# Miniprotein binders against Putative transposase y4zB: the designs that were tried, part 28

Target 1, 356 residues: Putative transposase y4zB, of Sinorhizobium fredii (p55729)
Amino acid sequence: MITTGTPTTRRSAAGTAGADLCPVERCGEPARPGGRLERQQPSPLSPGQRPLADANARRPVAVFAETFGLLAGQLDRQTRREGRAMLRLIDSTPIPLGKLCGWAKSNGRIRGMKMHVVYDPDSDCPRLLDITDANVNDAQIGRTIAIESGATYIFDKGYCHYGWWTAIAEAKAFFVTRPKSNMGLKVVRQRRIKVAEGDGFTVIDDATVRLASKGDSKLPIPLRRLTVKRADGDTITLLTNDRKRPAVAIAALYKGRWQIELLFRWIKQHLKIRSFLGNNDNAVRLQLFAAMIAYALLRIAARLNRITMPILRFTDLVIRCLFERRDIAAIERPPPVNPSHRRPRCSPHQMSFAYV
Key: E = the ipSAE of ESMFold2; O = the ipSAE of OpenDDE; V2 = 0.75 times the mean of E and O plus 0.25 times the DockQ between their complexes.

## First folded at step 16 (miniprotein)

Design r1b (from r1 with K63L Q66R Q73M; at its last look DockQ between E and O 0.39; V2 from the best seeds 0.00; counts 0 for: pae O 2.9 > 1.5, pTM E .535 < .8, other shape alone 2.578 > 2.5, SAP 77.961 > 70)
Fold by OpenDDE base, look of step 16:
Structure r1b (fold): chain B 356 residues (1-356), chain A 80 residues (1-80)
Amino acid sequence: as target 1 above (356 residues)
Amino acid sequence: SPEKIEELKKLLEKARELLEYVKELGDPELAKWLLLAVKLLEAALEKIAKEGDPEKIQDLLELLKRFLERIEMLLSELEK
């Protein structure tokens, strides 16, 4: 039985309530002369912080730098013995220094230093290139790297230097980067894409390119341009001198840049940068080298212990074991996650898209 | 293998001595680093002693020697 029940229409009432204009009373009280904000002198270090600040000022940064270099060199040598690809992620991170570091320069966004790192993602081996003022250009520091034959250097658009890219190619090494938007590239040959689909991205263009005519003398190397569409819909252009590897493999290498940001996150989490004992350049450098030494030691320990868990998780467990006086052999038993500390579930997927 | 394990134990003991010395100097930051080193080495030693991998032992011994030499150098520069 079909019953058809009806459409009732009810009405429109348009009530016009008037916006009463409350009057702008002219309270003209005279601007009292701007009290000179006394530059709060940085509170003097507590008596217990002075000896440690003075100790940190005297410590030779070179000893920590060399110690880190040795540890990093061990991780790298082991990776080479394992026959892994020589990857070198080059990136920098700002180290924000608080108002207490009155000597720290600004890059217009932060006051502080900049840590420049080469990272091997296969060994999880960081190498420190330099610790500079926050205003130092990435490409200036990137050019100081010893170029390793067969290595693949992966870096962002901040590392644009044509002479350095030429030197990488001449050393029989490779680079993968993003071209600047103003880089005039001429297509020489369109390349066939055999496999377009990658993990969370599609290669939509692959071409052999050269620098446009007035620039050929500045970059006299055969180049390849890839265009990659991410799963989020964003499109990125890659530039490489690697003419042999599949387009998907080169795009995957550049996607892997997110791994160096895990290192930078780790460093910033464990550097109590707000509690730097010593408001001098040397003390900051020491703490950065110290943090890198710990990272390297944790990676060595994780490898020796055949620990497959993410390094951040391993580090958190080791630190907890140290503070709780637990045996590190018991690391396989994570302490009960206190449910109140909702660690942001940074799904591995969400971080991977930000850095292509 | 046994000799290398014994050498590793001696280096671990040296790292513990340096840890206590740094605690006496009142450097809580360096003490945390040495404690981390000691604990990582203990865990590595226990695992290596079970697995018997002579290459890993050698790599760890070399790493430890160099690390301790650098800590000793650091300490000597702090005493000046």
Scores: ipSAE 0.026, ipTM 0.528, lowest interface PAE 2.9, mean pLDDT 68
Fold by ESMFold2, look of step 16:
Structure r1b (fold): chain B 356 residues (1-356), chain A 80 residues (1-80)
Amino acid sequence: as target 1 above (356 residues)
Amino acid sequence: SPEKIEELKKLLEKARELLEYVKELGDPELAKWLLLAVKLLEAALEKIAKEGDPEKIQDLLELLKRFLERIEMLLSELEK
């Protein structure tokens, strides 16, 4: 069924906030005095102390969000998988708004908003989309996501919330993430690695672990740690509650998070956030959701025409075709005299998106 | 089938009407994205009518009907 950006009264990810948050302690180092710095709780997406007038201002955003949900649902029906084959990538991207938007809040690094995405790589489209002030902590948004039994959730270390990880495990679902640098882990036992080589990486360690301090009482689920050496020489550590899948398959799932970065790049290249921003957050939200509706329609068009090129290139060609009446199905066919290029060219009309 | 082709023609006419309304919005960036969405919808309707796959036609036809209804709701909310 369709599970797009409509909130429900029942959420399995609504666990206790402060008690379940991972500490801001460096992994492999002794705990430092002072602990972690607390962030503000997520906004309820309400404009403020005048809710009736501000709620009416939010109505067009809700209709846009519902429209996006219909399109994402269509893509889901054509590509739906179940159980461990059902993947959900979770990430967020900053939407910097600069000095033109004095109303925008700051998270200490940027002033603006964040777009939070639950992405389905099988449909190449987000399933859920939420927009918050920039000061909203990623882990707080992760807690609001309805957990689909059997699914595998892949996210970065900013989504550290022990109550949420426990809820994923209790729903018979799985996660793949990275530990925070100050998270102490102890090996319970080593695991054998049958296949270590992956695409652009090698798994060099696989172990059953627990939190080093008072961890078994804080996170009462089985933990598995992988150490992965990337082709560029970097070594990363992954955590999962999945005890069955081969280590190389789990590492490949985490590597697959690059797909959500293509969406974020598309948004930032095609949205003119810095040139004509509205004077309130509703205008920004409307523009973001309208762009995401266009993105979903581009994905539907690509599937209808069996297009496999990068979405940035496809967007450029579709706009040329729609304004010049060229057949969309001909886009993949090489033209008779088209030169070979390493990178595709983008239309200047579409390259007005401001980078952060 | 002729019945579904006539329904597709009605949806295409409605999409063209919404396109004219979208062009008159006072927010250029929002209008740009809505215009692209309407043009993509129009292209999808033309492809469905030309290709003639009956199962794809039915699924996409229902999606396009609901999409058009939602766009009308969006535009009505913006007038208020």
Scores: ipSAE 0.357, ipTM 0.749, lowest interface PAE 2.3, mean pLDDT 69
ESMFold2 (binder alone), look of step 16: mean pLDDT 76; pTM 0.683

Design r2 (at its last look DockQ between E and O 0.20; V2 from the best seeds 0.00; counts 0 for: pae E 5.4 > 1.5, pTM E .488 < .8, other shape alone 3.029 > 2.5, SAP 77.171 > 70)
Fold by OpenDDE base, look of step 16:
Structure r2 (fold): chain B 356 residues (1-356), chain A 80 residues (1-80)
Amino acid sequence: as target 1 above (356 residues)
Amino acid sequence: SPEKIQDLLEKLKQFLERIEQLLEEGDPELAKWLLLAVKLLEAALEKIAKEGDPEKIKELREALDELHKKIDQLLSKLEE
C-alpha cells in the first residue's frame, strides 16, 4: 500500500502589499484632537530673513502674476489644439500662516490663506483663480470661472452651489462632484450599468435623480448619481449632469482629481510654505506665484523635451542634476536610479486610488 | 509660433531681473528654483531653435543667447 503523499503545494499567499494609500482625502479630516501637533511656532525669522520679508512686502506681485498668466496661457493653448476633452479640476489648498501673521483669518481649522486653482490635467496647466483668506468659501471662488462649453468641471463637495451647477449645464458644460450628505436626492430612474469595473473601483449604483424637496426650482437640471466602491472598501457618491458618458468614465474623471493634489503637494514641498519668509499678504502671494511659475516652466520644459515621465519625477531629476552640477540637457539620460533610493512609496498610480 | 516664443523670452528676461533681485535680497533658494526652471525652458527653446529654419530663428537665437548669458550670470552669483 504505497501511500502517495501528495505534496501539499503551499501556495505562497502573495502578500498583497497593502498599498499604503496615502490618505490624500484624510488631509481634510480633522486630525484627531489628541495629537498636539506642537504648534511649531514658526521659527522666528532669522535675522537674515527679516530684510527679505520686508523686501517681499514691498514687491509688486503683478509681474509674477502676469508671468504666470502668460505661461499658463501657453500651456492651455497647446491642449486645445490637440482636441482633447476639456477637463477642469477645481480645488483649493490651505496655506497655513503662523501666529506671526496677525492679519490672517481663520476657517476654524487653519489660520492663513487659501490658494484656489483650476487645473487642466491633460495640459498639466494650472490656473490661479485667486488667493483668498482661509475663511472664503470654495464655491464662491469656483463661481468666478468662465464656463467653457463642452468642458467638464470636477470638484469636491466644497463647491456646492445650485445656481452655478445650473449655469454649467445651461452652458452645455458638465460637472462631476460629491453631493453633500444633507442633499436630499430622489431616484427618478435606475440606470443599467454596462461596465461596473474600473481601475481600482467598482460602480455599484447609477441612477437618474432629482432634488427630493419641491426645490426642483433650485436645481432645474437633470442629475445623475453614481455610487462607487473603491478597492479599499470605501464608498463614494458622485453627482453629475452628464447623462451620456459611461458610469466608469465619470468615476475615472473624478479619480483624476488626485493630479491637482499632486500639484498642491509639490508646491508645499518645494516652496517650504511652512517657512513663509513674508508675514504679509503680498509676500505670501509672491511666493505662491513663484511656485506656480516654476511649475509652469518645468511643465513647458518637460513638454518641449518630450519628457513623458510624471512631473514630480522630472522635478526630482532636475533637482538632482543641479546638486550634481550636471548639464540639464542630460536629464534625458536620468542617472541610473540608485536602486537603494526607495521608490517614492506613493507611486502616482497609488495616489490615484485615494480619489475614487 | 516664433512670435509667442519671442513674447515668452521677453517675459523671461523681465523675470530674470526679478530673480536677480531675489538673489540680492537673500532668497537664494527661491532664486535657485526659478533659475532652474528658466534654464530648463531655455534648453528646450534652444532645441527648438536648432531644429528650426535658421533664417526664421535668427531673432529667436539672439534672444536665447541673451537669456543664456543672463542665466549663467545669475548661476555664477548663486555659486558665490
Scores: ipSAE 0.242, ipTM 0.706, lowest interface PAE 1.8, mean pLDDT 72
Fold by ESMFold2, look of step 16:
Structure r2 (fold): chain B 356 residues (1-356), chain A 80 residues (1-80)
Amino acid sequence: as target 1 above (356 residues)
Amino acid sequence: SPEKIQDLLEKLKQFLERIEQLLEEGDPELAKWLLLAVKLLEAALEKIAKEGDPEKIKELREALDELHKKIDQLLSKLEE
């Protein structure tokens, strides 16, 4: 009668059916065979005979991206001297378009497009992986990424493709993700947790697991499952092929996905994408890429000037400086707050400043 | 290398010229962010100038100055 935590009447092999909010779908199964997305960007370093410049509308976007990537890479080479692990954050965000964009398709929730991004936090450089119709599955786009040995790829459960996860492992790379709610896992061995406490979370379980299959296993690699209780009260499950790093370090890598969420929030707040008719999706792509470059430049500027305030506040202050002719040094002090707003005098550490 | 950066800056100049119609049809916020981006590129080039080939850095700086003027012209046309 007396139960604590996990009730004894849970489904025998289904796992946490009630804890996940995800719609039901299978991992590793492709979308309908309507075609997969092709690479949209040719290499800017490949000279030769090509279509006329007017016919190759996507090349200007690639040039802008490569120019920014080279400048950002130059700025960040000295930072990489610290020997930090290579991280690749992968995510997508919907870009809703209005009814006037009849060319935009619906995925049942959003009529519009999705922007797929790979973000390298060490260089503060986003890379536009693709912009697709809203109905394209995330995993179809994720598997187009060239896998870098030694890198750690961090993505959500929408990127579930067992062949891709196997390819990551075969390339001596790593992933950290969340399992889909219908993914059956069998515990092979419990693992000891030496350090459980992290920044804003606690690791409460660490196990070697295997994909449970009624017939065949489509994922022939060893897996590791972590259960993490976050300070805001909810519990999440993480899945990785990394057998060596401490559990707390792996959970911290997944928490770091907030950096790409800040990029998406900034783009949506500061880019008012107009609806287009016909085949003007190239204009939407240019607007999105320009916004990503502006965000990355602002991140680099903050780093070079030793500014540690949250990026959304930084961009608000920069906009005011452009209109009020204030220099960037004035941004290190926040402007006066309206005295009618009641706020604590001592702010959280998120408002910290660094001086050059 | 500096040669590849110079080639990319020339293509960036062509890219900015081709987005002129998009800016004319009017997202003033995007135009302001593009101006901010070019000012930050100029500042970033100054910070890396000490580590590169001085002749190539000078060429890159000149190319960025040309891009800055072009963006100012594009933004001025949007006000019309």
Scores: ipSAE 0.036, ipTM 0.438, lowest interface PAE 5.4, mean pLDDT 60
ESMFold2 (binder alone), look of step 16: mean pLDDT 73; pTM 0.626

Design r2b (from r2 with K11L Q14R Q21M; at its last look DockQ between E and O 0.16; V2 from the best seeds 0.00; counts 0 for: pae E 5.5 > 1.5, pTM E .524 < .8, SAP 72.238 > 70)
Fold by OpenDDE base, look of step 16:
Structure r2b (fold): chain B 356 residues (1-356), chain A 80 residues (1-80)
Amino acid sequence: as target 1 above (356 residues)
Amino acid sequence: SPEKIQDLLELLKRFLERIEMLLEEGDPELAKWLLLAVKLLEAALEKIAKEGDPEKIKELREALDELHKKIDQLLSKLEE
């Protein structure tokens, strides 16, 4: 009796690398009170930084603003020709100013400024809307944008203004946002979800909705509410005027908001924006414009060189090439990763997954 | 387009003047980042200049050579 032991082919479960959806939005949760973020008192300007701070105070921001406007205009003009969907990510980033900036306003969390940006993810082109006090409402600045017909505006719950959303719809544009928790929505009709599964999320509800109050007069546009379950288990509600696109596509558009946060991260990390060499409004504005100019130039350079790698990776290679005195034309040939240099734990993939 | 490259070169020239001012004022870190960005853009423009029509590129080449010289001058000032 020859017992033919059938070899149990252990199907290697391809571990679906769970895209660790770092909740972008946890930057909005009140840090638990126990982490005294030691107010790193902005290190007192070294004696050598004082002359620079004073010089930056006297420099006209206008020249840097114009330079940035020209560069941003060059980046934008290419994308319009390719017939891609006009996406406009709108977000703001807080610029914390230390106690030394006595003039800086507080939003209750930070004292400082806000940089408000419109970002086109397809062109990878940022536009600066404004640099404001930290207490200025995002919706106030978001309303200053020229509405482009056919564009899709993607913004968080901070940009809640019914008149502006109506104006977007009237201009034959679209928005994708999160409703505020106090926004009473009444289901008018349940929608069939044809495809529920997206990249790192599932659409669990799709409904045509209206305001629950007699306030249909406040938002007289057809609305759609999506409920999306993320791979991490978190549930997000989306609101849009886009009645045509698949639910998965709308959810993917809102997921793409991470790209503007990568810009803000890049700006803050590489240009040391936390260590403002100036304690006045003009110096802060100057440094932020310089940051945006550097980013725009790097994006132009990456595009002209047909570099398909993420901007952060490109920037890191550029930094390395400068430090190694390599020809920048050789950036296409990443220096042999010296195996002894521990892969920076932030793989570009982990950062992309972190915002999913 | 050649016109867009010329506009960009003129913008870069003005930008290099600002980088020089940043170096002189003691912001070598910001100047370094901006010089990096300009040098990358220069390398990209040089690649375009090598792929283009040599006759149309003469003016672009002269402007690139001036840009290169100014970048190298500013890089040398950053190494001091």
Scores: ipSAE 0.179, ipTM 0.666, lowest interface PAE 2.3, mean pLDDT 71
Fold by ESMFold2, look of step 16:
Structure r2b (fold): chain B 356 residues (1-356), chain A 80 residues (1-80)
Amino acid sequence: as target 1 above (356 residues)
Amino acid sequence: SPEKIQDLLELLKRFLERIEMLLEEGDPELAKWLLLAVKLLEAALEKIAKEGDPEKIKELREALDELHKKIDQLLSKLEE
């Protein structure tokens, strides 16, 4: 259930009251891995537990996955009620496990797993799509996403699947991505750039394109290519099916993709995976879900405090306050983002948007 | 708001029951990280309770004290 596709766990409006209840047997782990046995709970620990809850108490991974889904759902529902645009950043990050975890598969460069995440930057809300072996292709997981009409999906070139891009367009949704280096594109029409300058970048080309050779049969949707020169001098190429938004707005959406990297850094830094992994797949999955639950709980704590700083910055300060014995009240007064005495251009609460 | 904090506290109480079972079934390192995450959240909620209207959040403060004691009890068992 955790390893493939959309989770089968229930998400409901009564989710807080039922957060620890899982009516679904764990389908993703039907057999025990070799070497170390799957954890079993031979008897209920508390009298009077519900029969369905007792059955699922022997599958802690499924319980933790459902708990995270409910917490993430509460964060996402609050964002929708606020009328925010629907942005969905999609990415994966490798979880290297080393040769001491001999059960882990290799993708030719690392032995380990990958965590696949969909991230809503407006709510700082992650959703875990899947945890897979390292050799699973990103696009195979990306196409399992339930497409939301009107949403904009932002992902890297590793998510190239023409059928999936077509499905996004047919659902009246949008994507912003990078073309693969071997993707041949033919310019159909140049587009006028009315506003070229963005925050830290300049749009230098905007064109309607199609795939070269057999392009109409493989990808029958309108395509738009942008060329963007960034402040560091690098030039990048973006590809989208959005023909309406200004080029600078589309480029700004892709620039914001770095926000998911901050989440990945947090997970890896605070998990210390090499020091806390058990010897099997279930233990790694449980640690990853535990980290995501901790993140969601801290995100909820930040909303209850009505803090204005970016949530990943808040999380880092809370950890420092606890381990450095500082008062958590100092969270409301973060240090300056610039080491010089000059005023920063952006306030600390905007750090996620001004980072890239 | 006090209602949202109370709902979160109920979720945390149920979650601690699952962590306690995890400790008994033999993955104490994972249980350690989960308890630390809960403790971090408890500290944040305690700050909110200190800044809120004392009359409106009295039941919340009592629930936080009970949560704090349970977390410390479980952490003490883990360190044995």
Scores: ipSAE 0.029, ipTM 0.487, lowest interface PAE 5.5, mean pLDDT 64
ESMFold2 (binder alone), look of step 16: mean pLDDT 71; pTM 0.576

Design r3 (at its last look DockQ between E and O 0.05; V2 from the best seeds 0.00; counts 0 for: pae O 5.8 > 1.5, pTM E .503 < .8, other shape alone 9.499 > 2.5, unsure alone 66.028 < 70, SAP 82.036 > 70, placed apart)
Fold by ESMFold2, look of step 16:
Structure r3 (fold): chain B 356 residues (1-356), chain A 82 residues (1-82)
Amino acid sequence: as target 1 above (356 residues)
Amino acid sequence: DESPELAKWLLLAVKLLEAALEKIAKEGDPEKIQDLLEKLKQFLERIEQLLEEGDPEKIKELREKLDELHKRIDQLLSQIEE
């Protein structure tokens, strides 16, 4: 299967996300319009939306994946804006498991698993696509997604599969990605760049291209190549089937992938992934889905309480209130009241559930 | 141990769900609340199915919290119908 887009290349494309840039501020604002309630986003993990072989919901992980999809879908409906284009970020992150998980497979760099996520940046709502052994190729998983007409799928070069890109175009959807290093491209026509300057980058080339002669029949759609110079990085090349949006807008969509890195950082920071102690992969999968469910619920709680702090900071406060409460109460006062409100900077409403 | 880590994250999810449910019940749109409550009930049933394989003592607190949340959801659905 297609294996382009290794983690080493991902670092240059996505960069390390700055803690100052948090998607939660967008979702916490009271001016956020409610989304259209009739929008339907079938979970890629639902049996009716995937190939029959992986639609069998007999695995315990499949039940958690379906449940996470339902919660993520509900959050999407609460926060959607009218008329906004559907954006779907697709990425994966390694989950190293270490010495006690000898059953875990290796991809040559880590022993463990991978989480594959579809992420809607407008609602900051992740949808788990799959959890696989570490040696499973990203493009193999990307092809399992149900393509939504009108959506724009944004992914790195590890998701390169010409048949899938063709299917996206045939569904009247769009993609933005990076070419793999061995992809031969021929310029068909230069395109005029009307606005070159974006936020933190400059578009320096825009061209209609096609695959080199031997590859042209494998991807029978017009391609557009952008060359973008980043202010704090090197030059990158983007590919899309979108002929109409301005080059600067397309580059901004790809830059927005840093938002999924914040989610992955949250997962790794709060799951203590290197400390997983399981005797089979099902236990690890259940923990990952439970954490994703908790993340979705934290997003809901933050919005309902109009929390203005970054979601990562809010999460830390909530976790301390839930799992360190007895130590505080035993040291300073009996807990006839909620003493966590006096020490942590959590929302008062969230603190009331800390009593057990 | 595997069970304490899984139980911790599931318990966090359940506690956050209880808090969110209280606020949603007070401030939410009644039509949206009913649909959400039914989806959450399906979610809890799926979690309970997955806990069938766990050590009963290691997941006891989580199972008790799931039972309490199930009852609360049923109460809210009954109140909406009345």
Scores: ipSAE 0.080, ipTM 0.538, lowest interface PAE 4.6, mean pLDDT 63
Fold by OpenDDE base, look of step 16:
Structure r3 (fold): chain B 356 residues (1-356), chain A 82 residues (1-82)
Amino acid sequence: as target 1 above (356 residues)
Amino acid sequence: DESPELAKWLLLAVKLLEAALEKIAKEGDPEKIQDLLEKLKQFLERIEQLLEEGDPEKIKELREKLDELHKRIDQLLSQIEE
């Protein structure tokens, strides 16, 4: 039914005032023209750059994400055919965004985003899990991974989630991680170390462990704790559900995490992420996907040419060969280092490809 | 063995992407994103040609994805011209 309610009108008022005059004063002296060349402060970024940032904010990242997915899929499929071990390094890298990214959140250390990556070290295949705010927890993103049976997931202490570790074990997969310092572990059985010495480390303890708290219900899987002394003298504790592999092999898998750090180093070196002028989330995502594409392409190119050298060195050689118009098949033959040419400090700034 | 030619195109694409990323990172210029997308399109077209010489089962799934990527690149290019 009906009801109609009404229209009310209210008015009005006008107020006017007022004029005041204050006055004239004269004095005239002709101070001399000391033409101090004012150092023109670099003019503030012209208002015309705002529309471009907004236009870039609207552009779908999807094309780059799919291109990366396609290239990553090619790398992964080839490695699966070769029968290599299914290793999955999971890590994240902070992407510091400057003061220009007013929207970027802080994790208390940096303002910016975080790129979460799964990396297969045997295929050299990166996969992007997500690009998040810098304050997003690694374990929140890591638990979104599709668990592959027989895979070994290798991650740091940041990926502490008991339900996810249980799910990995239930899927007949493995994990190798570092326990948090506050994780109470009770020794159930001491294990014999058959081979203690590894490449640049010694396994000093190997034990079957469980949670010390009656909350064993939170992690109802058989665990193994390793203590590893590095050649530098540092001692690390590892935690795994892998009860079968030798302690030295598990420690070697965890040592292999440095390979994902090389990917992150490569990305940070080539993207100059610290100078991200992309003032929006989407521009940052585009640049990250393009870096991942470039990395995947370099890995494909290295594989196709049977290049066994580190990707950083391959990238530098590819860069030089393309400048020198040399055939890529000749990359294995370093040009004779003419000692007289002062290594041009390839200022990372001077990749001004003047496309003439 | 087209591996060398694919490798050349992949390396060219990497260089184009790196150069475009440096340009995007310096200027945020839409024309540079357009140039990147156009070069990415050309790179995808060349991948398609190389796939035609490859394993038929892999070709179909990759071709469907490449066609989708082309369509999306064309949509993005059109949105830059408006």
Scores: ipSAE 0.018, ipTM 0.374, lowest interface PAE 5.8, mean pLDDT 68
ESMFold2 (binder alone), look of step 16: mean pLDDT 66; pTM 0.491

